VH-VL binders against Late embryogenesis abundant protein 31 (RAB28). Designs and how they scored, part 26

Target 1, 262 residues: Late embryogenesis abundant protein 31 (RAB28), of Arabidopsis thaliana (Mouse-ear cress) (q9lj97)
Amino acid sequence: MSQEEQPKRPQEPVTYGDVFEVSGELADKPIAPEDANMMQAAETRVFGHTQKGGAAAVMQSAATANKRGGFVHPGDTTDLAAERGVTVAQTDVPGARVTTEFVGGQVVGQYVEPRPVATAAAMEAEVVGLSLQSAITIGEALEATVQTAGNKPVDQSDAAAIQAAEVRACGTNVIAPGGIAASAQSAANHNATIDRDEDKIKLIDVLAGATGKLAADKAVTRQDAEGVVSAELRNNPNLSTHPGGVAASITAAARLNERADI
Key: E = the ipSAE of ESMFold2; O = the ipSAE of OpenDDE; V2 = 0.75 times the mean of E and O plus 0.25 times the DockQ between their complexes.

## First folded at step 17 (VH-VL; framework fv_masavibart)

Design P4 (from P1 with heavy chain S30K; at its last look DockQ between E and O 0.50; V2 from the best seeds 0.00; counts 0 for: pae E 3.4 > 2)
Fold by OpenDDE, look of step 17:
Structure P4 (fold): chain C 262 residues (1-262), chain A 119 residues (1-119), chain B 110 residues (1-110)
Amino acid sequence: as target 1 above (262 residues)
Amino acid sequence: QVQLVESGGGVVQPGRSLRLSCAASGYTFKRYAMYWVRQAPGKGLEWVAIISYDGSNTYYADSVKGRFTISRDNSKNTLYLQMNSLRTEDTAVYYCARHSRWGTYMDYWGQGTLVTVSS
Amino acid sequence: QSALTQPASVSGSPGQSITISCTGTSSDVGGSNSVSWYQQHPGKAPKLMIYEVSNRPYGVSNRFSGSKSGNTASLTISGLQSEDEADYYCSSWAGSNNYVFGGGTKLTVL
């Protein structure tokens, strides 16, 4: 009767540092089941599926091992993941799309998908397509954010980005009472007191009709985008911009305007 | 909310003319390029025409070139399709669609209006 | 203008994943990132599901994903549901100021 050697219970938990190139406190944290679930959800949101061999898969395996070893329990989450979030962000760079996966603000995965260099014909087509439109304004970019991140609860980084956008649109540092910046800040402050995300004020509540809420508007420039990105980053503990968020929308607008030579 | 409402469809004889309208609401119409797309009964989607936000540029499918004219009145938030020299093969549901400002795709569609060309 | 090539029909069972292909040329699908996908239920207007190859509009289920390789774009629907039964059209901006649709694919949920 060959005593099937019960797989030796791992003597030590699988930590983030064991599987990812992370540092600091996170590196010593056992990977928890909810961390893996959050990453899986994030990957699915971005990719439509979980990536084979991606961060979510690695985290799931680690969490499972940790569970078997009794180091973590179902429903457990790492404090850093809970506080800072698990996020997957995509950034388009010339010639590639970069997807970055974050746990607690640290990179745990990165994927680079080469974008086919647009043929000359494709470039021409794109230029023609862009020439069909007027220059995208800051107000329009803010409104567009509703279509990409409308259900996101407003946080301080959003409020800062919106304020930066309004300042640049209006050419004044004065926050108008009842303006979009003031509204965003109020929303962020309110949301900080609410535990449930479903009860929080969303970006759609603030940014809907943004073109009509601004005292002045202008075509988005690269400098505008940089300013808004900086504002969002400074007020985000993860030091990242939200995919499809305010800074992302303004950046996209700036790029489109540049390509259209507007 | 963005709304596009097509009208002007009906039954016409070959060789006749018809004018379609698309009323736009819920957004700043004058800033968006617009499309006409049609779908013959039981068939697929076919691009018909595109017009720039200011009406300065228009493009047509080869199948309608010289016969159809896309135009717009930004003061009325209305898109038009003048169809002349209609043919039986022009029978279709005609949709107006909004060109996204963020790329080369149609982000909103109307419900369509049926045009039947029959002798 | 020659339509982009799609399979006439695809089918799958609930919970399965299916993929619809859209094949063009280097002047349309292969040459640009302008590929879009539209869903159309019977008697309804088309709805944008994917734009620029792989981007989802807000409100579109994450079960829908898009990709491209060479001259072929693909729409993948994971976790197939009965409500997904519809016609699907790919489209692309083509050179010379043309817009082109695929022939459409009927998806049946078995």
Scores: ipSAE 0.555, ipTM 0.792, lowest interface PAE 0.9, mean pLDDT 89
Fold by ESMFold2, look of step 17:
Structure P4 (fold): chain C 262 residues (1-262), chain A 119 residues (1-119), chain B 110 residues (1-110)
Amino acid sequence: as target 1 above (262 residues)
Amino acid sequence: QVQLVESGGGVVQPGRSLRLSCAASGYTFKRYAMYWVRQAPGKGLEWVAIISYDGSNTYYADSVKGRFTISRDNSKNTLYLQMNSLRTEDTAVYYCARHSRWGTYMDYWGQGTLVTVSS
Amino acid sequence: QSALTQPASVSGSPGQSITISCTGTSSDVGGSNSVSWYQQHPGKAPKLMIYEVSNRPYGVSNRFSGSKSGNTASLTISGLQSEDEADYYCSSWAGSNNYVFGGGTKLTVL
């Protein structure tokens, strides 16, 4: 007669590695209730509220499941979250605000908001300031990705985006020996066979020092950004780009190089 | 990593000249605009000058126009401030600072060098 | 003198929140997103704490936040700690390639 079943208790804890792309010791840690509370406070400090679909919401759900299964108790805190804390940081790029969420120094989430249009005066001031510097190159945009996605394990969509960027920077359709596209493809292939996050190769391992690793470099154009975005999209099973990823950084550089206004 | 080191400060008499240097390391100096900012003893920060990455554009605070010249040597990764016709009001710690690639703000500063203008 | 007005001093107790104001005009604060905040401890160089009104550089504590309303920008420090005792300067890119600083605010942690 009953249409209601008692939900099954979890058979093993929900860890950070189960719900986030993290590595090392953190990946094996059960998500604890106080960890979730710390992230909620961090999100509230930045946004004025908890972020729908953000890391705090995910951590709250996981911590609740872990309590129900008896793996954690109210007030428990993971040692990495207690020692190194949690952080929510924002980076503004033209047209978007990228929010990056950290636990124990590792990225657990990213959120991209459309940036409200700046006043015409503010955009003009930014364009004048940009004219004081040389155009942003493909290598510089790749390096900037380290700040927003450096701890992300390299996947095939990253490798495709990096290859598209390098080909455009160097003007050749072959992977240069010692180039970053070769490293990124090798990393993506390696990671596909690796179980432990500690052993996975991250974007920082490939992209750090990208300007010195490219055989040639050039200023980012709109056409370059379109090519890199297309490569990332086509090689992501979700048919989307990564927030704060390679395509995002190349697109931001292209927009800055084109100048915002008059 | 990024490091900016000023030098060339000292004690000089009013009306004399002094040249400051700022040695840059840990980044590709020739791609960044650079600033000089000064701070008189016990006072706040005052912008002095800015120079574009290639040296083609320079701008100065009104208090130093015509007396100070900002310049750079990208082959030596060095920023300069030539200060002529010095006045006692120019007494300050002089900092060099780096313009961000992503917006108009100073993301790294040197330690400063003291210039004292007195008889 | 400076185009941006800050209070000369503010104080707070450990654990409290304090706010430092930076008031300008529509040409430097109200119509610009180029407001930045710098922290300076005695005898040391300034350090960037906030850029473009509300953004923190990587490595700056999340206790520091920035906002703007009208022609006034604000730096808020929550969970005040003794090491926060320093001078704080706002700045803005005021157009025509002019960079302006506020007069500075001395924060005392009681």
Scores: ipSAE 0.246, ipTM 0.577, lowest interface PAE 3.4, mean pLDDT 82
ESMFold2 (binder alone), look of step 17: mean pLDDT 92; pTM 0.937

Design P5 (from P1 with light chain A94T G95S N97S N98T; at its last look DockQ between E and O 0.52; V2 from the best seeds 0.00; counts 0 for: pae E 3.1 > 2)
Fold by ESMFold2, look of step 17:
Structure P5 (fold): chain C 262 residues (1-262), chain A 119 residues (1-119), chain B 110 residues (1-110)
Amino acid sequence: as target 1 above (262 residues)
Amino acid sequence: QVQLVESGGGVVQPGRSLRLSCAASGYTFSRYAMYWVRQAPGKGLEWVAIISYDGSNTYYADSVKGRFTISRDNSKNTLYLQMNSLRTEDTAVYYCARHSRWGTYMDYWGQGTLVTVSS
Amino acid sequence: QSALTQPASVSGSPGQSITISCTGTSSDVGGSNSVSWYQQHPGKAPKLMIYEVSNRPYGVSNRFSGSKSGNTASLTISGLQSEDEADYYCSSWTSSSTYVFGGGTKLTVL
């Protein structure tokens, strides 16, 4: 096919509506350089790299064209991406793992990874294997978040999720002074005043040793996971949960505990 | 830091018994199922036994069933393998390993102890 | 109970990708989510590299990946390095309530 050796200067900005199936105000917005950088960071956080030919790559190309055409400046961010953010979320459904990418709360990419359905015999073996250990507690699930998101700066959504978890572990609606929720809330407030991420308090600083810091602890239930997911979701401007974060770890523990009992 | 340290290996004659220990530290031992795995010199890994966190359930490889007994003492953070009626084919490095909280696989291993069964 | 079949050896040059196979039955591999992979350097204890077919534990390089197709699980190592030279074992918790390892694969980095 015929390809230009040098790109032509664009006559109109490349908008989100030109490259993605989005609607409303976002569809008319030129893709900005910082939007693309945020998606690249989100993809890297989830996949360990950017996806070739994925949403970040498309946004980078569009933002570059928009810079060459004079429609955006380096460092520009659309108001919807700045206010509602850029996120990547993963969920497991029967037979598949679904990854969804968002800009400003709208889907710009969705990927389905097949997962095999286990045979009945293999499912029974799994139940036996899971029953060999004690149920996973809320404290243990909080500690597991260190493994998947320990380097993440603590924000308000993390603090809300941790509070929901501690309240459920201890059976009270009051944040105890010196508890994990209190520490997470203090960290989130502190981090809001800090410009550099390397200077921010991280999830590992709050969650390490969580089982020993809780006044009481309990096995994670499905209802616990629903409560923690709701808290993280409602306190994230993007109305989503963090991949590998607090809600994800609590949900994984609840699912394993449920399978071990069934 | 999770540590698993095996001991009790040595040279024994066929038909005799030996008791291996695995001292666990750096984690809450009583919450985890535990494994014994062995490896004959120059050979691959062979699973030997698994015991539940509270000791209530055990499973064994066919090659050792009736001769070996896995047990644990949660008050001492110690896993045991009692090996009776030893045979020359039981000669191996014996590893203890920790069952993951997140599924049926081994997330931490000891460095092993050598058992040699010879005349 | 069922044995898992691995090739005895594989080799590759630095920077290349290699794949190690692990073939079993529908209960051991094809219909099971319990397949794991372990790396063992000479004189050392095994180390977990992949669990539940494709999951990588914290601290394991993203050059290691796992997959499954039919009754065969695969470990893929991209960007091969001399430190990857080791024995590799697949494993599964079987429907007979036994844990089984494959025979092992010696990876040589040329």
Scores: ipSAE 0.374, ipTM 0.675, lowest interface PAE 3.1, mean pLDDT 84
Fold by OpenDDE, look of step 17:
Structure P5 (fold): chain C 262 residues (1-262), chain A 119 residues (1-119), chain B 110 residues (1-110)
Amino acid sequence: as target 1 above (262 residues)
Amino acid sequence: QVQLVESGGGVVQPGRSLRLSCAASGYTFSRYAMYWVRQAPGKGLEWVAIISYDGSNTYYADSVKGRFTISRDNSKNTLYLQMNSLRTEDTAVYYCARHSRWGTYMDYWGQGTLVTVSS
Amino acid sequence: QSALTQPASVSGSPGQSITISCTGTSSDVGGSNSVSWYQQHPGKAPKLMIYEVSNRPYGVSNRFSGSKSGNTASLTISGLQSEDEADYYCSSWTSSSTYVFGGGTKLTVL
């Protein structure tokens, strides 16, 4: 009679920090069943279904394990989740839709869906439409970032991306005093000393009127985009670009210019 | 702030001509394509014409082709619509709208100017 | 150019979700990702609410969402509010380098 080794009760609860890249108090909190249910509801509301391998599924698995271990009980919710909410938000950025999942204000999941590839005929029509405009400049792309990520606190990755963009626009590695790159760096440094996000300097504060703040401007090229993306990635501990951020906007501009054959 | 202000509307008899203007401010006008869109009283929106940023290309709705001319003066930040051989069915509020830099849509609109064609 | 097909009117109660359809052809809605939606209150200029099928401009409420299937685009308004009462127009760029609007939908909040 092979004693089916009852799966050893986990000795420790599965916490948010175990399954997600979260920090602070949330990282040490066991995932509760109601947290998972809230995320499931939020995903269903946004996607029409729960995402396979998404945050809700991960949370459900963790919560189930925690229940088995006796660490949480049915109906339990994490205080941070209860107070700050579990939310799924979608933001449309040039060339993509970004869905971000939050627990207690921290990101636990992110999905980027590329825009559907238009039919060949649609693409041709779009090219005609795009050809009606002049090439998008680096300054214009930076300004456009305000529309997609204007409320984001400026960090070092943003500052690096903006500096790379300015260098590309002006054709010089010299950071001008009072320029957009200098402002971004100052903002990033300042924000590093601030605890509350609401008190931090935002991208809108730096990038508003970017076309007028650049000493020179030029049409965005693929090479420019690559340079800016690289700068942002190197200065982001997560090795990712921010959806709708500086690198994303420059990349979108480059793609549009290429499509328009400009 | 982006602003578009239409002018030149009024009452005219059939067969006459009228010229509309749209004054643009708050952005670099010369870099954007522009639209005219009209709306008859109690009716829906109808696309009229589009002009490229440099004025080199223009397209028209079939309903106005040969009668209307879209043009622009980038030095004056002004869009124009020359309307000739006006008909009663041309009676509408005429809007100017800006073409977005990021796609084929209209991101800003003026408040419109009314054109009434009546005998 | 034939206008895109929209229902003449839709209605809903506060807090409800409503959907407005926009049906075109393979030469416009079905052939392009350029579908946009505009809101127009009485006596006011149109306002962009959705662009490129599903994208929201900055400042537009997340209650507004857009989708497309085949030749039909849809605007969904969740959590309906009294201020949402307006006319809604879909539009699309066409393969013939023209722009086309739908006939418009009057939304009444009951």
Scores: ipSAE 0.601, ipTM 0.814, lowest interface PAE 0.8, mean pLDDT 90
ESMFold2 (binder alone), look of step 17: mean pLDDT 93; pTM 0.944

## First folded at step 18 (VH-VL; framework fv_masavibart)

Design Q1 (from N3 with light chain S54D; at its last look DockQ between E and O 0.49; V2 from the best seeds 0.00; counts 0 for: pae E 2.2 > 2)
Fold by OpenDDE, look of step 18:
Structure Q1 (fold): chain C 262 residues (1-262), chain A 119 residues (1-119), chain B 110 residues (1-110)
Amino acid sequence: as target 1 above (262 residues)
Amino acid sequence: QVQLVESGGGVVQPGRSLRLSCAASGYTFSRYAMYWVRQAPGKGLEWVAVISYDGSNTYYADSVKGRFTISRDNSKNTLYLQMNSLRTEDTAVYYCARHSRWGTYMDYWGQGTLVTVSS
Amino acid sequence: QSALTQPASVSGSPGQSITISCTGTSSDVGGSNSVSWYQQHPGKAPKLMIYEVDNRPYGVSNRFSGSKSGNTASLTISGLQSEDEADYYCSSWAGSNNYVFGGGTKLTVL
């Protein structure tokens, strides 16, 4: 009669410090289910799937254990994760893409994907491609968001990002009545009262023709991207940017402009 | 809505010239590079030429280099393809396409205009 | 200018998943993320389906996906429908001021 060793109830919660190389207050925090969920969502957004053996998987396992131990409850989130967010960021370096995963501002995972060093020919092609067009403007980037996230219901994070973009495009903090920022905010407010996503106002409804809706426009800079990203993050409960969303589009524009030396 | 409308196609004899036009609307034409792409009957797509947003840069496929000229009039929102010394192998539907601002791909296409080179 | 290599034809039954390959070189498919896919129905203009290897334009069905490995890009169509029957072309910017299309693949839905 093989005594099925009842999995010993963990006597102590699994903390971030137990599974990740983190320090400070975070290290002592039990991993909560919502933390894991946020990471899973972030990974999925960036990679299209959760990484096997990645931070999300580890966090899920830990959270599950903690639930079993009664240390955390469904719906729980750590204060640090809630305050500072769970984020997955990708950086392209020559020859590689580096993906870094953060909880509360601390690195919990890092992945390096080798990217073929653009052959000289590829580099030339890219340069040629970039030489075909002028600098991408904020308005253009906003319009482009329709192509990547047009069907997304407008939320407060979107509205904030759009406002930030408009402010930067126009060089004024004044929200113009009937402008794109105002429209976005109205949409977000409206959507908050709507239960069904299909009935909500979408980004396409706000951002279509964005170039024509702006009082002024300018080429996207890195600083612009940072500002828009910050705005989106601050107003997203998940402290993440939407893939293909406003901040993403502005960031992409900034990168392209930088590459073109514009 | 972005619209591209090609015109100028027809039947011509070898050695003759033809000028195609592509009228663009629904967007700021002067901000986008433009392509010509052709498709011979029953065949695949073939890149012909590209022109930068301001017309300062042009590139051509080897098959048409020296014979075709891509140009644009941004004030008229029109793309052109001047085809000289036409050959039978130039017979194709010619499409104009818009270069995306976000990469080296064609995000919008016209319906095409047929050019037939026949003796 | 050597066209990117595509199979001449592929076929599948409704509901199935099919993949169309596009093989180039390190100077085009392998060297950049500029691979795009176009769908063309008979007598119609090409339509952009995938750009930059794996991005879908707004309005394109999520049944269409793109990927790349080495010098080969792939278009996958899941849950095949009769309307998917068309010619599909891959394309890429190639070094030295050249843009290249694949030879095209005829997809038949059985």
Scores: ipSAE 0.574, ipTM 0.799, lowest interface PAE 0.8, mean pLDDT 90
Fold by ESMFold2, look of step 18:
Formats: structure tokens, C-alpha cells, sequence
Structure Q1 (fold): chain C 262 residues (1-262), chain A 119 residues (1-119), chain B 110 residues (1-110)
């Protein structure tokens, strides 16, 4: 091996904190081969292909380097990715489609796919639309899930996401009796005994009127979205979020609220 | 259950004024922007005005600017349309509609109130 | 103010699919994802059928779908039923302080 090639071998693992703006335990975790495979699968489910220069490509490169350096082995998965999952979510905003990529409930990538060229009138209309609205609350985001996934049978991942949302809205760490989280958990438990989806309790049955059912409410923040995404991912056997589901609605609300702070 | 009920329609002469009301229930009215949309008999829908959730921003169709004023009273869950200097072309069924929290579209509509402007 | 152009009428037989077009400009249809579709039965208030080009609100049949190509948005109704007979309006936010509806399309189920 030439002298030029010797310094190229990694002397320490490439971690999530080295390549992404993440915090906590994830920031110190080496990027593992199965983490990268999970992101590639998530990107493929959303786009039909992987994104050139996207999070999956970065993770694949880092995982390859870590494997060559002896820091990880084929099939290794970071405990946070295994526990909390890897996902890709898309939202549409005026003039663009925004894709957000998560590992362990934390954002590891975001990019904007250009939509048809916006005119000055279209940009002005967007500003007008933003001026009409206050910040979206957690209760409103839960209600919005009715529009995008109201017919979905309630499962344990939905119940976990709803619980995380209600806890954040109310500022307590305890499930209130008769609250939305309690209803969602009961629905998930009931549905587990039911074979036909048409007979199952649906998200609309739990989430309709969520704003009025919460003891307290607040504007959705990025941190709220990360917590709800983490809860949904962790409690789904496939370690993914539901399209148009609770986590998706909370994430969309957080994004809109960030723009409204302009 | 979201309900929007318009009232205040009637027959008036050109040049006169009329105030429409829209009573809202079944949702937190103060969180939603609201629209007025009208439909002349046998004709299509025409946007009239929109007001932000807190009333701080209003926008009007060119056909009514300077004559109509949209307003709201969040303590009474009521949307208003003050129509001044009425013309025969203002004859229509007037609907109130709720602006979605998530984009520029109208997710719930009232049943409308008829305004007839004639001699 | 510019209007969105729709055909005045369209017809189809029960069980068939039909498409209603909505043609605007690059500023209201081509460059905007705010296109929506409303159904209005005679004597009734309009009802939202499609929002943001291709999203279906809860309770709207999956027989209704939306799409957009260039400056033309489309509403497609598959498996036509007699209850689909109504007027259909597209809409978008266009220009300064300007929300516009198309002229409306009367759907007749033969």
C-alpha cells in the first residue's frame, strides 16, 4: 500500500455527529451498515430510488469506511436506529417538495425538490396564506391526521405517537384517563383482537375533535416532531412511520410553524 | 360537528347597505381564517373576501373593494360581511367558508343566504 | 382578474371514468400546488373533493383523483355513479389578493 494510501484508513469511527447535525446518544454512534441499508430502503419507498448525495449515500460511505477500519461489521445496526428506526418523510410546500430524513427520530437530512417555477404572483399568494394563519398546535395536527389517514386502523405505533403528542401538549408525563392517548391505546388493544380491518377502530374515531379533548395545547415545535416521530418509529415493527399518519402531520405542522416565525 | 350558518340576507335597493353574519360552531373559530364566497343565480362561484384568524389581515376581490368590509368577532364566533353601495350585480347567494389550517382551500361551507339587489 | 377555464359540461355513462380539466397560467395552476376541486349538487353548498392538486379529504371516495400537467389541473372520477351528477369547480390562489374559481363544469351521468 503506498504512503499516499496509508493515511486514508480511518483511525476512529465516523459517527452520526461527524456528518449530521444530531444530538445526544446518536451523535456519538458509529454509522453502521444496516443503518445505511434501512435509509436506502426508506428513500426507495418514498422516491422509487435512492437520492444521489442524500443521507443514504452519506451513510453508506461512512458505514463502508467504518467496516474497513474494523469499527463495525456487516449486518451491524446502531442501537438507536434499531430501536427508534429510520425513515424518510415528504411534505409539499408552495414552490417545493421538502424531504426530511430521520434516524432515531432525529433529522439527518433535508433537501428541497424544486416544483414548477413560481411566479411573483405565486410567491405573493404564499405570503398571503402565511399571514392568514396562527401557529399550528399539537391538537390541530392530530385532527389533521383524520384528513390524511382517518380510515387507518389504530395500531400500537399510532397509540404511542398520540401519547407522545398529548404528553407534550399538556406538559405532563402521565396519560390522563379519558384522554386521547387513553382512547388510542384502548383502540389499539381492541384492534389487536380483530381480523377484518373494516371492523377495527379507525384513527378518525380517536382523533376527531382532538383539540377540544386535550387538557392543554401548544404550538408544534421541531423537538415535538422529533419526539412523536421517535415514538411512532419505535413502536412499529418495521421501524418506519405511517404515510400521512400522526408523525407525518406533527412534522408538517412543525415545518409550517418554523416558516411562520419569519 | 362543524356548522356555519349565514343570516342577514334579503331584498334591498341599489345603493343601500346590508350586513351578513355567519355563526360558527363545532370548532375553535378564533383559530381559522374565514371566507365569503358568492354565487349569482345560475352562475358559478366567486370569491369575495377572506379574513385572518385574528382579523389583522383582510383581502378582497376587486369587484367589491372599497364597498365591502369583512370582519369577525371571535368572542361571539361570528363572521361578518358589511356590504355598502350595493349593485344589482351583487345579487347572489352568499356563503361563508372556513379556510383550512393547512393550505389555501375551503374545507367547510355554510348553506348560504340570498341577497337580492333590485328596485 | 383571470379565471380558470373549465369546460361548460361533460358527460359519461355509469361505470365509466371522466376527466374535468381546469386550465390556468403558470402563476395559478402551473406554479402552484393550491389547486382544489369542489362539488356542488343543485341547491346545496359546495363540498371540498380534492385539495392541493391531488389530496383527498377524509370521506371522499377514492374514485375521485386529481392531477396536474403544465398549466392544466384535472379531476378524474372513475366508476361514475348517478350521485356524481353535479357542478364541479376548480380553484386556486392567483395574483395579488386574488382567489379564483373556474367557471364550473356540469357533469351529467347518462
Amino acid sequence: as target 1 above (262 residues)
Amino acid sequence: QVQLVESGGGVVQPGRSLRLSCAASGYTFSRYAMYWVRQAPGKGLEWVAVISYDGSNTYYADSVKGRFTISRDNSKNTLYLQMNSLRTEDTAVYYCARHSRWGTYMDYWGQGTLVTVSS
Amino acid sequence: QSALTQPASVSGSPGQSITISCTGTSSDVGGSNSVSWYQQHPGKAPKLMIYEVDNRPYGVSNRFSGSKSGNTASLTISGLQSEDEADYYCSSWAGSNNYVFGGGTKLTVL
Scores: ipSAE 0.301, ipTM 0.612, lowest interface PAE 2.2, mean pLDDT 84
ESMFold2 (binder alone), look of step 18: mean pLDDT 92; pTM 0.938

